# Ledger of designs, part 72: miniprotein binders against q9bqp7

Target 1, 240 residues: q9bqp7
Amino acid sequence: VPQNWFPIFNPERSDKPNASDPSVPLKIPLQRNVIPSVTRVLQQTMTKQQVFLLERWKQRMILELGEDGFKEYTSNVFLQGKRFHEALESILSPQETLKERDENLLKSGYIESVQHILKDVSGVRALESAVQHETLNYIGLLDCVAEYQGKLCVIDWKTSEKPKPFIQSTFDNPLQVVAYMGAMNHDTNYSFQVQCGLIVVAYKDGSPAHPHFMDAELCSQYWTKWLLRLEEYTEKKKNQ
Short names: E, the ipSAE of ESMFold2; O, the ipSAE of OpenDDE; V2, 0.75 times the mean of E and O plus 0.25 times the DockQ between their complexes.

## First folded at step 7 (miniprotein)

Design Lb8
Fold by ESMFold2-Fast, scan of step 7:
Formats: structure tokens, sequence, C-alpha cells
Structure Lb8 (fold): chain B 240 residues (1-240), chain A 82 residues (1-82)
């Protein structure tokens, strides 16, 4: 049990639309400051098991691709992920900032992979939007908040290449989702309650994406683990 | 608190991988545990499981290693203690 436990859900909030809710999805820009991001907290507090798995993956990839090939591969994975997120934001937004969709953004195998998931996504409330937990003092940039099969979710989009899979913070994905959820639920820039998460893994070859749904109970369990990681980060920072 | 087990497997084909994943899920249930996360990429799977005690997690991990070694498959099993 974390020593400084704080609830993930805000009992004063509802997941139902309010008359005051904007008709356009929120996109609050992330402003950099000394407050740690979710990704920094997770990277600085990896468990021995996570470090072991990451080192095994890295060594295997370097043996297969060489040092320069590995750098090129990781750069390409990053760029593909960024383009995928840009395409999803374009598809899910009202397009008021774009005169026309970039055709190249829509032709990815990753976009084909998520089509069956997207048909179940509606009521988009936030896209590429900053969250801040005012009490616990951390920030993040979430991908999407929308209804998935009628339930309001924090949705995190991931890309994966076949047939040579890699382990890249997979065990931290649920922690990332609940960290964003808890921040949004207590951020004064938002008025609604999110109680569910969704991690969507899209595939480069267009194979159907895998949705990993997290109900309120599962989110609560991962929230406790996130609080422990945040506490560990805070203690490490004090000892530097 | 519950014990977390990580399983990484590599199989000759996606079809064979799915059979093994289902068998690991069944094995977890037999040990009072459950699968909390599964990620499948081609011929490889990353599975995160939750077991009720260290004793059951250790027994489960040993049985998973034995099963996959008998099948001649590449396997990595890690138990998070504490």
Amino acid sequence: as target 1 above (240 residues)
Amino acid sequence: SKIVVYVIIEAPSPEELLEIVMRIEELAREHGGRVVYVEIEGNRAFIVLELPTEELAEKFAEEVRRLLEELGLRVEVLVERE
C-alpha cells in the first residue's frame, strides 16, 4: 500500500455529457516545466525485471541488426508511431484545423489494422491533450479520451511490427493509462470522470489490432502500482 | 498482495503460438491465477499473469518452463517477488 495513497476516481464527477462540455474535443498543449511526466517517472523507476527484459530485447535486436541497424530501426519505429498518432488525431477530430486530410497519413497498414476498433469509438472528448495531477504533481500527454463500446475510456494507441516483435515498456502501458486517467479526473481543465482504459496494439501488416480493455477494478489495481512508482521516483529525486 | 509473472514465448507459427497461449491461460487458472495482459506479435507472445501467492507463482512458473522446454520452444519466465 502506498504511504501517500490518493484515489484514482473523483466522486464529484460523472462520465455523462454535461451541457457545459465543448462540442469539439479538447487539445490542451503540454507545457514543459520541472514537474515530472508519466514517461519520465516510469523510465526512472523500472524494476529489475523490466530492466532485464529490456536488456534482453536490446541485445537480441543488436545481434540481429547491428549497432547502426538497431539505431535506424528504433528511429523508424518512433516515426511510424508518430505518423500513426497523427493519422488517428486527424480521423477522430472534426478537421477544423485541416483543409484536407493528408492521403499518406491514411494509407498506413496500422490504420487498416484499427478500422474495426474505430467503428466502436465515438463521443471523442480529448485528443493529444495535456493532463496534470495538481495534488500528486505529475503531468502527461494522453492520446485520446472517447467512448469505446459505450464506455468512456482513456485510449492509448500502440504500434507493433510483425514478425520480429520487441518488448518496449509493454508492462508499463497499463500504468501509463491509469496515470493519465487519475490526472484527468483531478485536473481542473476537465469536468468529466473516466473509469476505464483501452490499450490498442495496431500492426504494420494490417492484421486486426488487439484491444486490451481495462475496467474500473483493473484500473484501480494498476493505479496502486502507479502510486508506488511515483513514490519511488520522489524518493530517488530527494536522494540526488 | 498478489505476485506477478511475466512469460515470453516464441513459437514456429502464429497458430501454434495461440494454442500455447491458451494452454498457459488454463494453467494459470489451475493455480488460482489469471491473465492480466497478453500481447501477441507474429510468432511471439508477452503474457503478464497474476497469482495469489509466491508459492503458487513459483510452481506455475516452473510448470510453464517445463511445458515449453518439452515442446522445444524458446521461453523466458520471470516472477516478481515482493
Scores: ipSAE 0.000, ipTM 0.171, lowest interface PAE 13.6, mean pLDDT 78

Design Nb1
Fold by ESMFold2-Fast, scan of step 7:
Structure Nb1 (fold): chain B 240 residues (1-240), chain A 100 residues (1-100)
Amino acid sequence: as target 1 above (240 residues)
Amino acid sequence: SPDEIVKEIEKLAEEVRKLLKEGKYDEAIRIAEKAVELAEELGDPELIAKVELLLAEAYIAAGDPRARWIIEKAKLIAMDLGSDELILLVYKVRLKLEEG
């Protein structure tokens, strides 16, 4: 149990998921400051299991590709992920003009992979939008807030070459989602409350993406784990 | 598909248990190693650890010293995941090693 527990949901927000009627998705810009980001907290507090699996993966890839090939591969994976997010933002934005980069991504396996998920996504309320938890002092940049199959979700888009049909295989992704959710629920820039999460893992070969839906109870469980990671980060930083 | 891979892993795991009961340890190890490879392809750390513990049981039965390393690795994974089921499995496999 965390020493400084704080609720993920805001009891002062009474809005039902469908009570608000957004006209244009919010896009709050991320301000650089000394407050740690969700990504930084998670990277600085990786578990021994995560470090072990990451090192195992790295060793296997270096054996397959060589050191230079591995560096090129990881750079390409990062760029493909970035382009995938840019394409999704363009597709889900009602007023955005399709760019040549996005047009190229429409032919990629990743975009093909998520087509069946996208048809169940509606009521987009936020895209590539900054969140800040003023009480717990962390920030983040979430991908999307929209209704998935009628439920308002924080949606996180992930790319993977390997199948990830189990939520555990997405590592810190559930923690990332609930961290954004808790921040948004207590951020004065937003008026609604989100209670569900969705991690969508898209595949390079166009195989159907895996949606990992997180209901309110599951979000609460991962929120407790996020609070522990945040406490570990804070303590580790004090000792540096 | 991932579902088909999970079913294949389940079938391989049952085959390993049968081979162990029949005293066919080398074959059990070979099939267990194949199951580990498929579990690694899926990337579920809990499933990987469970299948590796099955491999460890095959190593124990064969008197293979590699069992100790696999058990310790699975223990770290189980502790990090907070999986009571996996922690119990680690304990049971370690007990078999100590008996042997």
Scores: ipSAE 0.000, ipTM 0.254, lowest interface PAE 14.2, mean pLDDT 80

Design Nb2
Fold by ESMFold2-Fast, scan of step 7:
Structure Nb2 (fold): chain B 240 residues (1-240), chain A 100 residues (1-100)
Amino acid sequence: as target 1 above (240 residues)
Amino acid sequence: SPDEIVKEIEKLAEEVRKLLKEGKYDEAIRIAEKAVELAKELGDPELIAKVELLLAEAYIAAGDPRARWIIYKAKLIAMELGSDELIELVYKVRLKLEEG
């Protein structure tokens, strides 16, 4: 719809570093408010096929593990992901506090998996940082903004117990990445332009992580799909 | 003997520092990697972390991002051991990483 269409990129911004840029990666805290988050919008606008596949997966897991076993499994997956993100934030932040005990952050399998990707990551500008799209009125918490192979990217770190060799197999992850990108590009807390995305899927057994790079054209294509999901969310809220 | 291995590590560490001053970064990395393997043979966590931080300095000089992982691991060891000397060394190497 033309009235709520908005460009992903900000023509007033550059992706080139300048002398006024902070030397320390930005970490804007996420504050609770009534504005919907990217994850909430995506969860509330899943397609019938996505809902079916998720419910089928849940039922299959419950049959295999029992209800208590399923709860333990999902809790462990969540904790593993949380620790992986904390470890990456520690590795990528030169300013991290040495006095804080982080013994539990060392996860050899997932961290080993991502090593070949980390060697191509530099120029970190934001870590675990809140973004808000001031015009489209949504918020998010992105993992990382850094240069990957010389290109400034919104980087999303994922853990997986199964291979995801193609970007289409990453579910709504591309939409999440472009939603963060569009928000950051129009958020007054940030001064730079991001035009590329990267989804990194790390594996528990240390198998090489799969990087799914998204160039500016691909980001623009997924941005249009994100705008449709946001419109659906807004319409759904109006018609409750 | 352990004492002979420590002396060899010290000799390799001095060679790494000399190579870094001479701008011979790839050779410095190669020698530092040898020093790390010798330190692992002794199994002393503090010595391993110190030698790995020297490897991290070589990586930083070469513009190699692998330095980040080594600094992170050394930080965890320093915290667990409560070694003020190692904590100071981690801080010093981190400052070099921040500058490029």
Scores: ipSAE 0.000, ipTM 0.153, lowest interface PAE 21.8, mean pLDDT 80

Design Nb3
Fold by ESMFold2-Fast, scan of step 7:
Structure Nb3 (fold): chain B 240 residues (1-240), chain A 100 residues (1-100)
Amino acid sequence: as target 1 above (240 residues)
Amino acid sequence: SPDEIVKEIEKLAEEVRKLLKEGKYDEAIRIAEKAVELAKELGDPELIAKVELLLAEAYIAAGDPRARWIILKAELIAMELGSDELILLVYKVREKLEEG
């Protein structure tokens, strides 16, 4: 699938603010569909490198924690990630009223970790919002679309314990971001152009989060790789 | 078995470098592709990236545009792994591409 047939950026859209843009961040619900999600495509097309690293990590964790301990650990990591995303959605929402549960979430080390990043985030346009690429037939649920240091970005929030766990492929984080970007840029539910990405890795101990900024050129390069992964997924689905 | 696979990859890599010096680019590409597949069987991402960068050098010598994609992929892996050695290798191979 040539990149020039399915460009990441939509030439009919501008990255400049439009007066018609809604003042409240969009939150389009993800609906159950036969169309594959970005995460499913990536999980089904993991490279042998990624599978090997994941298997080595699982073996090491099971040896250290036991089978029951490993299940508890992975469940806890999932729950922490979910709570972190819920807290960020609450913080970035124009709704100033905090829920009682949200107050406890705001005291986590992960939230402390991202404080310096959040100061540079403004102009939030979408939060926990569904995207669909109408021609390439994939869907996703993006975390956030907002301006980071004045540039409109698809922002992906990641949690990490030191050392970083390999529960999900870290190699695929840029692909996930550009997949959401390309979908949003071609989704009729949205009217704006996103050309940049930001991956923010937050730490459990409250250490300062690391922002990984992706400019338009880098996003275009990763978009080409995402198109190859999507093609692999389509072929594997035919052969199942 | 894994140690034997690594030794075989090393032998293939030496053969690729020899073929490149002799100007036998198509044969170098074939042997480099074999080394890449063998590295993929082992699954070490740093080793796979290093062997793929050798394939990229063969592509560059042959004037094959596929080198750019491999260099980009290796750069991403190097950043993810925090491998200074791999980052340096990416820069060296990219310089060869720009000279051509």
Scores: ipSAE 0.000, ipTM 0.124, lowest interface PAE 17.1, mean pLDDT 79

Design Nb5
Fold by ESMFold2-Fast, scan of step 7:
Structure Nb5 (fold): chain B 240 residues (1-240), chain A 100 residues (1-100)
Amino acid sequence: as target 1 above (240 residues)
Amino acid sequence: SPDEIVKEIEKLAEEVRKLLKEGKYDEAIRIAEKAVELAKELGDPELIAKVELLLAEAYIAAGDPRARWIIEKAKLIAFELGSDELIELVYKVREKLEEG
């Protein structure tokens, strides 16, 4: 159990937000500060097993692609992920960003992969929006908050190439989601309560994306593990 | 006894692998579900996760989307327990899901 345990859900907030008050999805910009981000906390507290598996994956990829090929591959994966997130933000935003959508954006294999998920997504509340846990002192940038099959979720969009899946960001995805959830639930810039998470893994070849739904109970379990990682991060930084 | 339950689970696991090779996916799922129930009676989290990953393999063979949720849950248990063997098994089963 973490020494500085704090609840993931806010008792002052309703678990059923008022849907009759239409508003534009929130997009609060991320302010770079001394306060650690969710991503940095997770990267600095990887387990020996996570580090070992990541190193094994890197060695295998370098053997197959060469050092230059590996660098190009990882750069391309990053760029494709960035474009995928930009396309999703455009698709889910009710604001007119383009008079007509670029046909090439909609032809992406990753976008095709998530079509069946998107039809179950509605009531978008936040897109590419900053969250800060004022009490626990961490910050993050979440992808999306919306209703998935009628339940308000923090949604995290992931890309995967089937022959050589990028594994390093997969281990901590549930922790990332609940960290954003707990921050948002205690961030004064937001007024609603999120109790569920959704990790959507999209595929480059357009095959159907896989949703990983996290109910309130599972989110609470991962939240305890996130608090332990945050505690470990804080302890490591004091000892450096 | 615990040892007898473990041996029964191992026997059921071998039967599941045989049924999967024979293309009898629905029967493989039923036997794997029985093995999971026995593992839960014993209460060993590592054994439960291992047997659930076998159920996930049966789901993958049958095209059942439930496989991915079991794999993610087992991954959490594997890292919590620090079991290198279980962590490797999780990623091996995940690769089967992605290859299909």
Scores: ipSAE 0.000, ipTM 0.116, lowest interface PAE 18.6, mean pLDDT 79

Design Nb8
Fold by ESMFold2-Fast, scan of step 7:
Structure Nb8 (fold): chain B 240 residues (1-240), chain A 100 residues (1-100)
Amino acid sequence: as target 1 above (240 residues)
Amino acid sequence: SPDEIVKEIEKLAEEVRKLLKEGKYDEAIRIAEKAVELAKELGDPELIAKVELLLAEAYIAAGDPRARWIIELAKLIAMLLGSDELIELVYKVRKKLEEG
């Protein structure tokens, strides 16, 4: 799939605020569909390097924790990530009402970690919202679209249990962000243009989160790599 | 054993630094690429990031545009590890690229 046939940015869209833009962030529900998700495409087209790193990480963790301990560890990592996303959605939604349950989530080390990033986030346009690329036929559920330091970004929140993080998705994180960006820019449910990405890595111990900002040029480079993964997925599926 | 792989990586890293001082950039890149493959085989993220940054230095010395990409990969690993030391090293190497 050549990038010149399917650009990441939509030339018919503006990044200017529109008076018709909703005051509440968009939250379009993800629908059950035969169309592949971004996460499925990436999982089904992992590179040999990613598979190798994942296998080495698994072997080391099982050796240290035992098989049952490894299962408990990975389950806890997943649950903590889910709770972190729920807390961020609550914090960033102007219509959310804090409840006892949400207050407990807001006290996590991950939320403490991300505080200095959140102070630079404003103008939230979408939260936990479904995107679909209508011509490339893929879907996704993005975390957040908001201004970071004055630039409209697709923002992806990640958790890390340093010093031994779950690293298998590291190389795919930028691809995930630009896949959502390209889909949103060509999805009729949205009217604005996003040209930047932000990956925020939050830490369980509350140490300051690290932002990875992706400008338009870098997003275009990652978009080319995403198109190759999507093409690989499509060919693999076609030949089954 | 893992310890023997670490020793081999350290030996290759020393060879890369020597080759860079001697102006043998193409050979430095070749040896650094081998070190990166061994670090990936070991599966130690910290070591992978350190050796990728050494490869980036070899690319910078040779004027190879691949330097930018490898620096960004090392940065993502450093961020996941939460290693201020590695993040500082990333910015030092990036500064060399910008000043070249």
Scores: ipSAE 0.064, ipTM 0.550, lowest interface PAE 6.4, mean pLDDT 82

## First folded at step 8 (miniprotein)

Design Bc1 (at its last look DockQ between E and O 0.71; V2 from the best seeds 0.00; counts 0 for: pae O 8.3 > 1.5)
Fold by ESMFold2, look of step 8:
Structure Bc1 (fold): chain B 240 residues (1-240), chain A 86 residues (1-86)
Amino acid sequence: as target 1 above (240 residues)
Amino acid sequence: SPLEELLKEIEDLLKSVEWLLKEAEELYKKGDPWYALFLARMALDFAEEAARLAEETGNPELIRRAKELIERAKELIEEIERALKK
């Protein structure tokens, strides 16, 4: 149970976003800050079991691929994820008319994988946008805020090569989403708030992506766990 | 000794799989079947690794525990998959 519970939703904000808001998605730049990011908090507060399983997975991969092979695999996973996010940002930017669009960026299994999900996505409000929780003092960079099947969500896009999942990116993914949600709901750069989350796992071979919808009740449960992780991080930092 | 280290690693792996399955079961009960399924599949993968390692040692208790966790994970996966097909 956290010592200092704080609500995920902002009572000073309407749940009903203004329809007259600009159609260009927000893109708040991420600034170099001394305050911790969501991903750093989660990395520094993993349980003993999470650490053990991640290290076990790494050693299995190194045994199979060799140290250089594993380094290359890891680098390629990050590159594929970055390119996937770039492609999605380009696709979801309704007013983007720049010739900078790379047609090869749109030709990937991951993009094919998410097509059925994108049909249900509309009303994009933010893309690759920084969030900061002014009270709890943490930052993040969220992937997307848009409606999914009529519900406004913080959406997180993940890539997966089914036979060799990158386990580190999955243990705490729901906590990452709710941490972004809480930060956005308490960030003065945003005039609206969000009650739902969506995690979309896209596959390299183009297989249909997996959507993981998180309603307000589920987000509230994960928010409590996020607050505990943030509290742990703060205590550890005081001793360093 | 190398055998003592291997036995300890298998024990730690089994404990971590048990933790992961407990988390998956709790998430399923709390209404997150998609994330629960993900954790249960990870647990099955690690439980199968534990069984392979335990078989190499010939330790019957470690083998039994690993096989029980494999069956527990499979049952959970099947239950969640049925719920998600609705």
Scores: ipSAE 0.618, ipTM 0.858, lowest interface PAE 1.4, mean pLDDT 84
Fold by OpenDDE base, look of step 8:
Structure Bc1 (fold): chain B 240 residues (1-240), chain A 86 residues (1-86)
Amino acid sequence: as target 1 above (240 residues)
Amino acid sequence: SPLEELLKEIEDLLKSVEWLLKEAEELYKKGDPWYALFLARMALDFAEEAARLAEETGNPELIRRAKELIERAKELIEEIERALKK
């Protein structure tokens, strides 16, 4: 049990979207500060087993691709992910805020992959928006807050290359989502709360993306795990 | 010795596989089949590596253990995949 328990949901906020919610998605800039990001917390609190597995994967990849090949691979994966998120932001943004849509960004297998999910996405409230949990002292940049099949969710978009199961970031994706939820639900920049999460895994070949829906119960379970990771991080930093 | 180092590596892999399978099974039961599937696939990959390394040692017990874990991983993967298709 976490020593510093804090609720994921804010009882002071309504679950119902306020009619006064702006039609334009929020985009709060991430401030560079000494506050740790969700990603940093998760990376610094990986288990020995997780670290071992990632290192073994890396060694295998280097053996297969060479050191330069692996660097190129990593760079390409990063670039593809970035472009995918940029394309999604462009698609989900209102037309008036659309920077000149680079049509080339929309011509990707990943975008094709998520088309069936985008049909069920509506009521976009935030895109690439910073969240801060003031009490628990962490920050993050969430991809999207929108309704999926009528339920307001924090949506996290992930890219996967078939068939390689090793996406370094996938181990803690549910923790990342609930961390963003908890932060948003208690961030004064937001007037609403979320009770659900959605992880979307997009595929490079354009095959249908996999939606992984997280209900309030599942989110609460992962929230407890997140709090434990945060405490571990805090303790490690005190001892450094 | 190089052999002792190899044996240690195999044991470490086998332990990692057992851990991954346990976590995958737990997550599957908790209603996170996609993440469970991911861990199960990792378990399979590491079990297959353990089997390859075990073959180099000629140790029949390590080979047996690795092969058993491969089969467990495959079974779990199949189970989760069936659940995700429903």
Scores: ipSAE 0.010, ipTM 0.252, lowest interface PAE 8.3, mean pLDDT 85
ESMFold2 (binder alone), look of step 8: mean pLDDT 90; pTM 0.899

Design Bc2 (at its last look DockQ between E and O 0.67; V2 from the best seeds 0.00; counts 0 for: pae O 8.2 > 1.5)
Fold by ESMFold2, look of step 8:
Structure Bc2 (fold): chain B 240 residues (1-240), chain A 86 residues (1-86)
Amino acid sequence: as target 1 above (240 residues)
Amino acid sequence: SPLEELLKEIEDLLKSVEWLLKEAEELYKKGDPWFALYLARMALDFAEEAARLAEETGNPELIRRAKELIERAKELIEEIERALKK
């Protein structure tokens, strides 16, 4: 259990009944601060087993691809992820209806992979938007906040090539989502609250993406784990 | 020696696979079968690697331990897959 528990939800900032539908999704710019990011906290608090498994996976990939091949593979994974997120922002933004942009953005297998998920997404409230937990003092950049099958979610988009998983970003993905949720719920730039999460894993070959829905109870359980990681990070920084 | 280093690497890998399987089992109990399945498949992949390395040593105890983890991972994966198809 964490030494100092803090709630994930802030009822004092709940949306009112009759809240208006936003016409343009929020996109809060990321501020350069001294406070840590969600991804930094998670990376600095990996267990020795997580670190060992990542290094083992790296060595196996290097044996298969060579050092230069692995470096190129890693670079391409990050670039494809960035392109995928840019494409999704364009598709989900009401201002990005240009036919030229849409045609170029639909060429990706990853975009094909998520089409059936996008049919269930509506009410987009935020895209590629910074969040800051003003009390616990951490920051993040979330991918999307929208309704999925009628439930408002923090949505995280991930890419996968299946036979060669990129393990470095995967162990703690549910913690990443709930950390963004908690930050948004305690960020004065946002006037609404989110209780659910969605992780969508898209595939390079266009195979149907897998949605991983996290209801409020599951998010609460992961929130407790996130608080422990944040405590661990804070203790490490104090001793450095 | 190179053999002693290999034996240590296999031991560390087996311990990490066991940790990963325990994590997957805990997630499954908490009602997150999708993420549990993801971790269990990762554990199987590493357990199979541990078995291949253990076979190179000819060490029967390491081979036995790796095979036990493979079976444990397969059983967990099958249980989760059945739950997800319901």
Scores: ipSAE 0.565, ipTM 0.841, lowest interface PAE 1.7, mean pLDDT 84
Fold by OpenDDE base, look of step 8:
Structure Bc2 (fold): chain B 240 residues (1-240), chain A 86 residues (1-86)
Amino acid sequence: as target 1 above (240 residues)
Amino acid sequence: SPLEELLKEIEDLLKSVEWLLKEAEELYKKGDPWFALYLARMALDFAEEAARLAEETGNPELIRRAKELIERAKELIEEIERALKK
């Protein structure tokens, strides 16, 4: 049980969308500060087993691709992910806020992959927006807050290269989502709360993306795990 | 010795596979089949590596253990994949 228990949901906020919800998605900039990001917390609190597995994977990849090849691979993966998120932001943004749509960004297998999910996405409330949990002292940048099949979700978009199962960040993806949910639900910059999460895994070959829906119960379970990781991080930092 | 180092590496891999399979099974039971599938696929990859290394040692027990874990991983993958298609 976490020593510093804090609820994921805010009882003071209504679950009902306020009629006054801005037509324009929120985009709060991430402030550079000493507050740890969700990603940093998760990275610094990986288990020895997780670290070992990732290192083994890296060594195997270097053996297969060479050191330069692996660097190139990593760079390409990063770039593809970035472009995918930029394309999604462009698609989900209102037309009036659309920067000149680079049509080339929309011509990707990943975008094709998520088309069937985008049909079920509506009511976009935030895109690439910063969240801060003031009490628990962490920050994050969430991809999207929108309704998926009528349920308001924090949506996290992920890219996967078939057949390579190793997405380094995949192990803690549910923790990342609930961390963003908990932060948003208690961030004063937001007037609403979310009770659900959605992880979307997009595929490079354009095959249908896989939606992984997280209901309130599942989110609560992962929230407890997140709090434990946060406590571990805090303790490690005190001892450094 | 190089052989002792190899044997240690194989044992470490086998332990990692067992851990991954256990976590995958637990996550599957908790209603996270996608993440369970991811871990199970990782388990399979590591089990296959363990089997390859075990073959280099000629140790029949390590080979057996690795092959058994490969089969367990495949079975779990198949089970989860069937559940995800429903």
Scores: ipSAE 0.010, ipTM 0.252, lowest interface PAE 8.2, mean pLDDT 85
ESMFold2 (binder alone), look of step 8: mean pLDDT 91; pTM 0.906

